# Ledger of designs, part 13: VH-VL binders against Acid phosphatase 1 (APS1)

Target 1, 240 residues: Acid phosphatase 1 (APS1), of Solanum lycopersicum (Tomato) (Lycopersicon esculentum) (p27061)
Amino acid sequence: TENLNSHVFPRPLIIEYPEKQLRDELKCTTWRFVVETNNLSPWKTIPEECADYVKEYMVGPGYKMEIDRVSDEAGEYAKSVDLGDDGRDVWIFDVDETLLSNLPYYSDHRYGLEVFDDVEFDKWVENGTAPALGSSLKLYQEVLKLGFKVFLLTGRSERHRSVTVENLMNAGFHDWHKLILRGSDDHGKTATTYKSERRNAMVEEGFRIVGNSGDQWSDLLGSSMSYRSFKLPNPMYYIL

## First folded at step 25 (VH-VL)

Design a3 (from z5 with heavy chain W54Y, light chain K90R)
Fold by OpenDDE, look of step 25:
Structure a3 (fold): chain C 240 residues (1-240), chain A 122 residues (1-122), chain B 108 residues (1-108)
Amino acid sequence: as target 1 above (240 residues)
Amino acid sequence: EVQLVQSGAEVKKPGSSVKVSCKASGGKFSRYAISWVRQAPGQGLEWMGGIIPYFGTANYAQKFQGRVTITADKSTSTAYMELSSLRSEDTAVYYCARVSGWYYGRYPFDYWGKGTTVTVSS
Amino acid sequence: SSELTQDPAVSVALGQTVRITCQGDSLSSYYAKWYQQKPGQAPILVIYGKNNRPSGIPDRFSGSSSGNTASLTITGAQAEDEADYYCNSRDSSDDHVVFGGGTKLTVL
């Protein structure tokens, strides 16, 4: 089983911060707070002065601790649910920065400081080597064990279905009920709209969306919202 | 298997109230909603309202607002429908049905009670 | 309009195919649920979603949708299929339901 820790990431050097740097840290901590709480939206790139902060956060213990905490809470919630008798209770997972980590890619692209390059990212996706987020994998396995049907709802294109499947499987994810990617008809839609429509369709088919895990608010908000939603941190990019 | 057992037939005077019960067994009462649907003699199905026992929240059709009260007791897995100010037009078979989710308009009614006949006559 | 309209009555010869149609604005966005009701009995769910059959419902029952219409199709009608059929769907909100007027199916 591969997880985020399966790759060696550089650790930030412990250096004394000058006053200016401390101010930047405070600014960036505040920035991260407001973006993660969806009080600042939309945004394209991280602030330039926060480049080092975001890097240190993503490769440091903070990111992992927050992922672990969110996943733990989600797990407790999942355990507390009295599942129906018809097998129609569903847990939805996003893929990018939810189940699979693209941190190896973003480590080469300044952790969200650069404008998103869809061509370069596609190349990364096509490698199919994204590691699992360990806590998410644990949660994934737990909800399956509890009897939830798992739906994977990602903004990735249908053209990347095969490589996405392969990557997920190699990362340790198995036995999802359905993997949903963007089709040709989904072009031009916001992620919120796209994912809302897909959730609507699930409800129409008789499924109950009991849990929903994603790193973007666009994974969680809109129509047919989950009974409970779990927002994983992602200060690198924002998807509307 | 899931079963909905309703209370027996009622004969009521105009202006009085009737309370029909629906006891669910064989399923998880808290995971579903209960809807009430009536059918006058020779007429079609008419949705009256429903309740989500998990939350204790009820929704009503506009036609019955202020005259119908739907409640649920989770401890006994029983839903209730009380209709007040009864009229002759309220003579009908009243059904409870389990909704396989918490949106009455989105989920099917997958199990039905056998119905309770309510007759309103002077 | 949140109303659902159905033909009051349709007939089908034994072994033949019949389609019962429900029409309404909501059906352009939402699937219909279909219920079968025989005289003196409670309704039974026969179709929901795109084309889902509950357990125990014969495979001769199928559902479809087009535009603002939903259809229940019985392929190879049996004598036991003679009943009233009702469609329902979302009304003004997800928390409200509307039923069609029902279609009486006679098997000849």
Scores: ipSAE 0.648, ipTM 0.866, lowest interface PAE 0.9, mean pLDDT 93
Fold by OpenDDE, fold request of step 27:
Structure a3 (fold): chain C 240 residues (1-240), chain A 122 residues (1-122), chain B 108 residues (1-108)
Amino acid sequence: as target 1 above (240 residues)
Amino acid sequence: EVQLVQSGAEVKKPGSSVKVSCKASGGKFSRYAISWVRQAPGQGLEWMGGIIPYFGTANYAQKFQGRVTITADKSTSTAYMELSSLRSEDTAVYYCARVSGWYYGRYPFDYWGKGTTVTVSS
Amino acid sequence: SSELTQDPAVSVALGQTVRITCQGDSLSSYYAKWYQQKPGQAPILVIYGKNNRPSGIPDRFSGSSSGNTASLTITGAQAEDEADYYCNSRDSSDDHVVFGGGTKLTVL
């Protein structure tokens, strides 16, 4: 009777977090899961009890690791695509929390805990100092090298075209085929509707939307869906 | 240069079947779709259906549903259209065309074959 | 099913401008593609999208849209432009397409 007793797997160091903190952590992890998988929508602000969780996620290794993983997968997909011979294969990128990071702004606005302030955000946008998401820049450069045409499709207003262009260029993004912003006629539309219409127009122009990267489901869903879509994490806000 | 070469003219009896081939060259066969369009003498263009060789998925016009079969062989870059239960009214020139995407209603037919004449007579 | 309607025939004097129109509900949301067909020949794509010309198509060909209509315009018609012109667009779904009845253009 060999006494199988021996390999007591070291009990995981149960860091006795206060029971409340552990409960909140689990609750917030679950919340992030359901919002990122589009099982909870729409939502206005992050839960108050998740303020610290979201902050730690956004500034910690978790956010970066997930962005890197999604971008890596997108890159592998891009490499696997046998591009057409007509130069009409397209990769779409969103801008906010996709190519450019607005974390400097949200660090001063409690990472989504506060109700979104259009005026304050516009001021931030007008500074044109948003940094690049590194893994997104890498993917961006990769798809260009592969021969994709890059379309930038953002919810930003046309009035911010110049500062957006300047910001993108300063952040290292170049040689996009087209940058699309909201015109005056688009201001009353949901992001889903707006971006669907723009993708529809691309298809009608003869482009094939092969890849689509965005931090919001409204970037990805609707009509003229990409062959493959890549959802970047963003637990700070939800855009319908 | 992209070229679509179709099989030769066919003479068929009513009730029989015809299979027309369309071989593509000069392009990437799997990146595009192939449509079949026919034209009766003195009439307009009529879409019959198409296939996306990449997936092997075919779509058909309602008028021809159940009577037409469209297939593709990626290894030879060849698409096929088979029309069964032939009638005199099926006498037409049958064209294959490359579609520059995977939606027949959204993308243009940018290259066309020269057509295959099919005559149905008793 | 969606239907596209075209005038059966139009004429234009040499060097003048002519517009061929296609009408249908689908055209309110989608662009028409235009094809030229000369007697005994296969159709040739001449216009797609908002106003795109394939390589080899003369710049005298242009496309436009308004409401539920799409138009092919030939600015400075040439004798070689005499042909049948067909529009097509989305039918009941993205996986279906419908052609117009065609317009015979005569150059006088």
Scores: ipSAE 0.813, ipTM 0.927, lowest interface PAE 0.6, mean pLDDT 94
Fold by OpenDDE, fold request of step 27:
Structure a3 (fold): chain C 240 residues (1-240), chain A 122 residues (1-122), chain B 108 residues (1-108)
Amino acid sequence: as target 1 above (240 residues)
Amino acid sequence: EVQLVQSGAEVKKPGSSVKVSCKASGGKFSRYAISWVRQAPGQGLEWMGGIIPYFGTANYAQKFQGRVTITADKSTSTAYMELSSLRSEDTAVYYCARVSGWYYGRYPFDYWGKGTTVTVSS
Amino acid sequence: SSELTQDPAVSVALGQTVRITCQGDSLSSYYAKWYQQKPGQAPILVIYGKNNRPSGIPDRFSGSSSGNTASLTITGAQAEDEADYYCNSRDSSDDHVVFGGGTKLTVL
């Protein structure tokens, strides 16, 4: 009677993730989905229960992977465009969380859990030390190389022009056609309105907005929308 | 250099149709739009409509809606304007023009053809 | 449909400055494009946007806007500037355009 040693395959250790943690993660993943797809708007702060999730997302591989993927897609699109012969094809970039990362600031401000503090953020901006988003820099360089005119359209105030320029240059961004900041007359306008007006002006000047990259829907939506827009992820804050 | 070469002069009878061609060269046909503008003798410029060859989408002035057909052939970089039910009032020089973007009301007409004279007479 | 109004005719002495004006509701929000047309010739774009001149257009041509008006200014009019000038701008939508009635400029 040959004792068939039934090799009991070790039962897979079902690591029971605490149900609560899984639920919270699912809730927060769902929340991020709806905000990034503009199905939840406006919103002021991230949900308290999602503080850890957003932090882990922003500092972990998820954020980077999504930015990289969006930027790669934008790059492929840019390459596919047959540019006109007049040099009037434009790619628009936002600055904050698009070209420059304010993650160092938000790391000290709970990644969007706190109500936005204009004064503290201005201080950060005035430091001019925001690092580049690497994939965005790559895209930026690619579109320039392809022959696009680059417009930088930011919600930052004109008073921060110098420091913004310095920061951008130090971060590796060069040779933009125009940097547009909020003037005195732009104060009080929503970002959507402000940026729409600026895009309208570009169109009136004869430019074709072929690409538009931004982390906020207010960067992309409104009048004179780009031929194709690219939404970078940003679950930390929403700008109307 | 961008050039728009139009077809030759036409003499037509009332009630007939005319089809004018506009061949673009020296530029990227698909990146721009083509507008058709006519000018009756001693009169001003009148926009008839246009086409975005990239999409094949045409827009028309209300006055000509249903009577004008604008088409484009990307392979030959040629736009066409066909006007039907011709009347004596349709006697005019018909111009094609390149629009530097895809909004006729927003972008300039930066290059023009030399015009095609269409005469409608009994 | 929107309408653009121009004076039918204006005159300017040689070397002097003349302003051709286009008026219409659309011009309160959008820039006019200006075209020069000489007898027997096709129109030529001379001004677009805030004040953009295509290549080959002399710098004596300039554009401006105020309220619901757009103006083409020729500073130092030359004999060759005698022509018809047309403005156009957005009509009922971005996909429609309307021309002004044109202004005949005579250089004296």
Scores: ipSAE 0.880, ipTM 0.953, lowest interface PAE 0.5, mean pLDDT 95
Fold by ESMFold2, last read:
Structure a3 (fold): chain C 240 residues (1-240), chain A 122 residues (1-122), chain B 108 residues (1-108)
Amino acid sequence: as target 1 above (240 residues)
Amino acid sequence: EVQLVQSGAEVKKPGSSVKVSCKASGGKFSRYAISWVRQAPGQGLEWMGGIIPYFGTANYAQKFQGRVTITADKSTSTAYMELSSLRSEDTAVYYCARVSGWYYGRYPFDYWGKGTTVTVSS
Amino acid sequence: SSELTQDPAVSVALGQTVRITCQGDSLSSYYAKWYQQKPGQAPILVIYGKNNRPSGIPDRFSGSSSGNTASLTITGAQAEDEADYYCNSRDSSDDHVVFGGGTKLTVL
């Protein structure tokens, strides 16, 4: 019942290094767990010794399976909600690493091993070619079909509104109620503060934030938190 | 459509308690807060507290902490408010109201019961 | 707790415009909600958010806010608008509800 298929490896040699080899294989999975549970915040880059692990996780089945599981749970929750008749039940989505994947950019920047470069990232954003995260697109379509208003709340700048709209539409996202980007008044705010203030405004207009899907704790925590929050995995970077 | 049906008028003696019911119909119950608001004769509206039925958690105005108990039964879509140690100044109309969300002071009270008159006299 | 202050009474001539105000420190952070109450009846919601009217409320009712003051405006007042008007909002310290003292509107 061994998932390693013990018959593939020399069993005496594997037994020869059991504790050290096991610790080496677990160090990056355990690191990712404590990162994703917000126990290592803040940080700037992934550990060098986990670079191969993060690449394999992001390009292999692990990342996709976790995105699928979170999105499926969000979809089941959304179906369980009895919506009000006033059209004020909202689902919030972040954009980057929630609806659109920046994995093509990060594959050229060692999957989070390089310190974030605003200039290079903006050049990538300006191409408008980020692909959809498939399970997030499915969830997005489901919550619209159920009758939620969909608000997109992103840390992207207002100067990128046009290319962000074009990218989202080309990736299959249509009919959102609002797309909210950082304006000039949001300069210098942490993402947590920025997103909290925009959620505060939503609540004051009578919107109920029923669901919130995001890859960063800054998408989910703060004031005017959603009724349910769905944290998507993203071990490549951290936003305060 | 949405209606909140309250229990009938009560006449009580000082020192006793009263329990008023509020049954919701035609709408959502569990995740919207239910507030209790009283109005003494010729006076304004005063929030007493409320409950979010899904969580089963009550929130009480400071003035009523220790005298009021607010509960809900999701299976019957009914909220209850019990006020103990009644005094003559508790003579009032007691309203239940649906809050259009789970923040009592940030969402509007979009539907109101007709009120339950409670008279406290010797 | 935070207080919301309303003038006790206001008059308006039939067909004219009237403004009812609600003042309090919490209104700079939390929009007022406005309720109409006619004698012997339960209150009804007339305005929430910046200027949102529930279904069935005439468009002569509007809301506005600036700083710590919220206003309910009735344009072209009708006899049936004669009522008590209350604002409410959040307490500044807790998610508790504060009502203003109410404003009796008389349509002359």
Scores: ipSAE 0.701, ipTM 0.880, lowest interface PAE 1.7, mean pLDDT 91

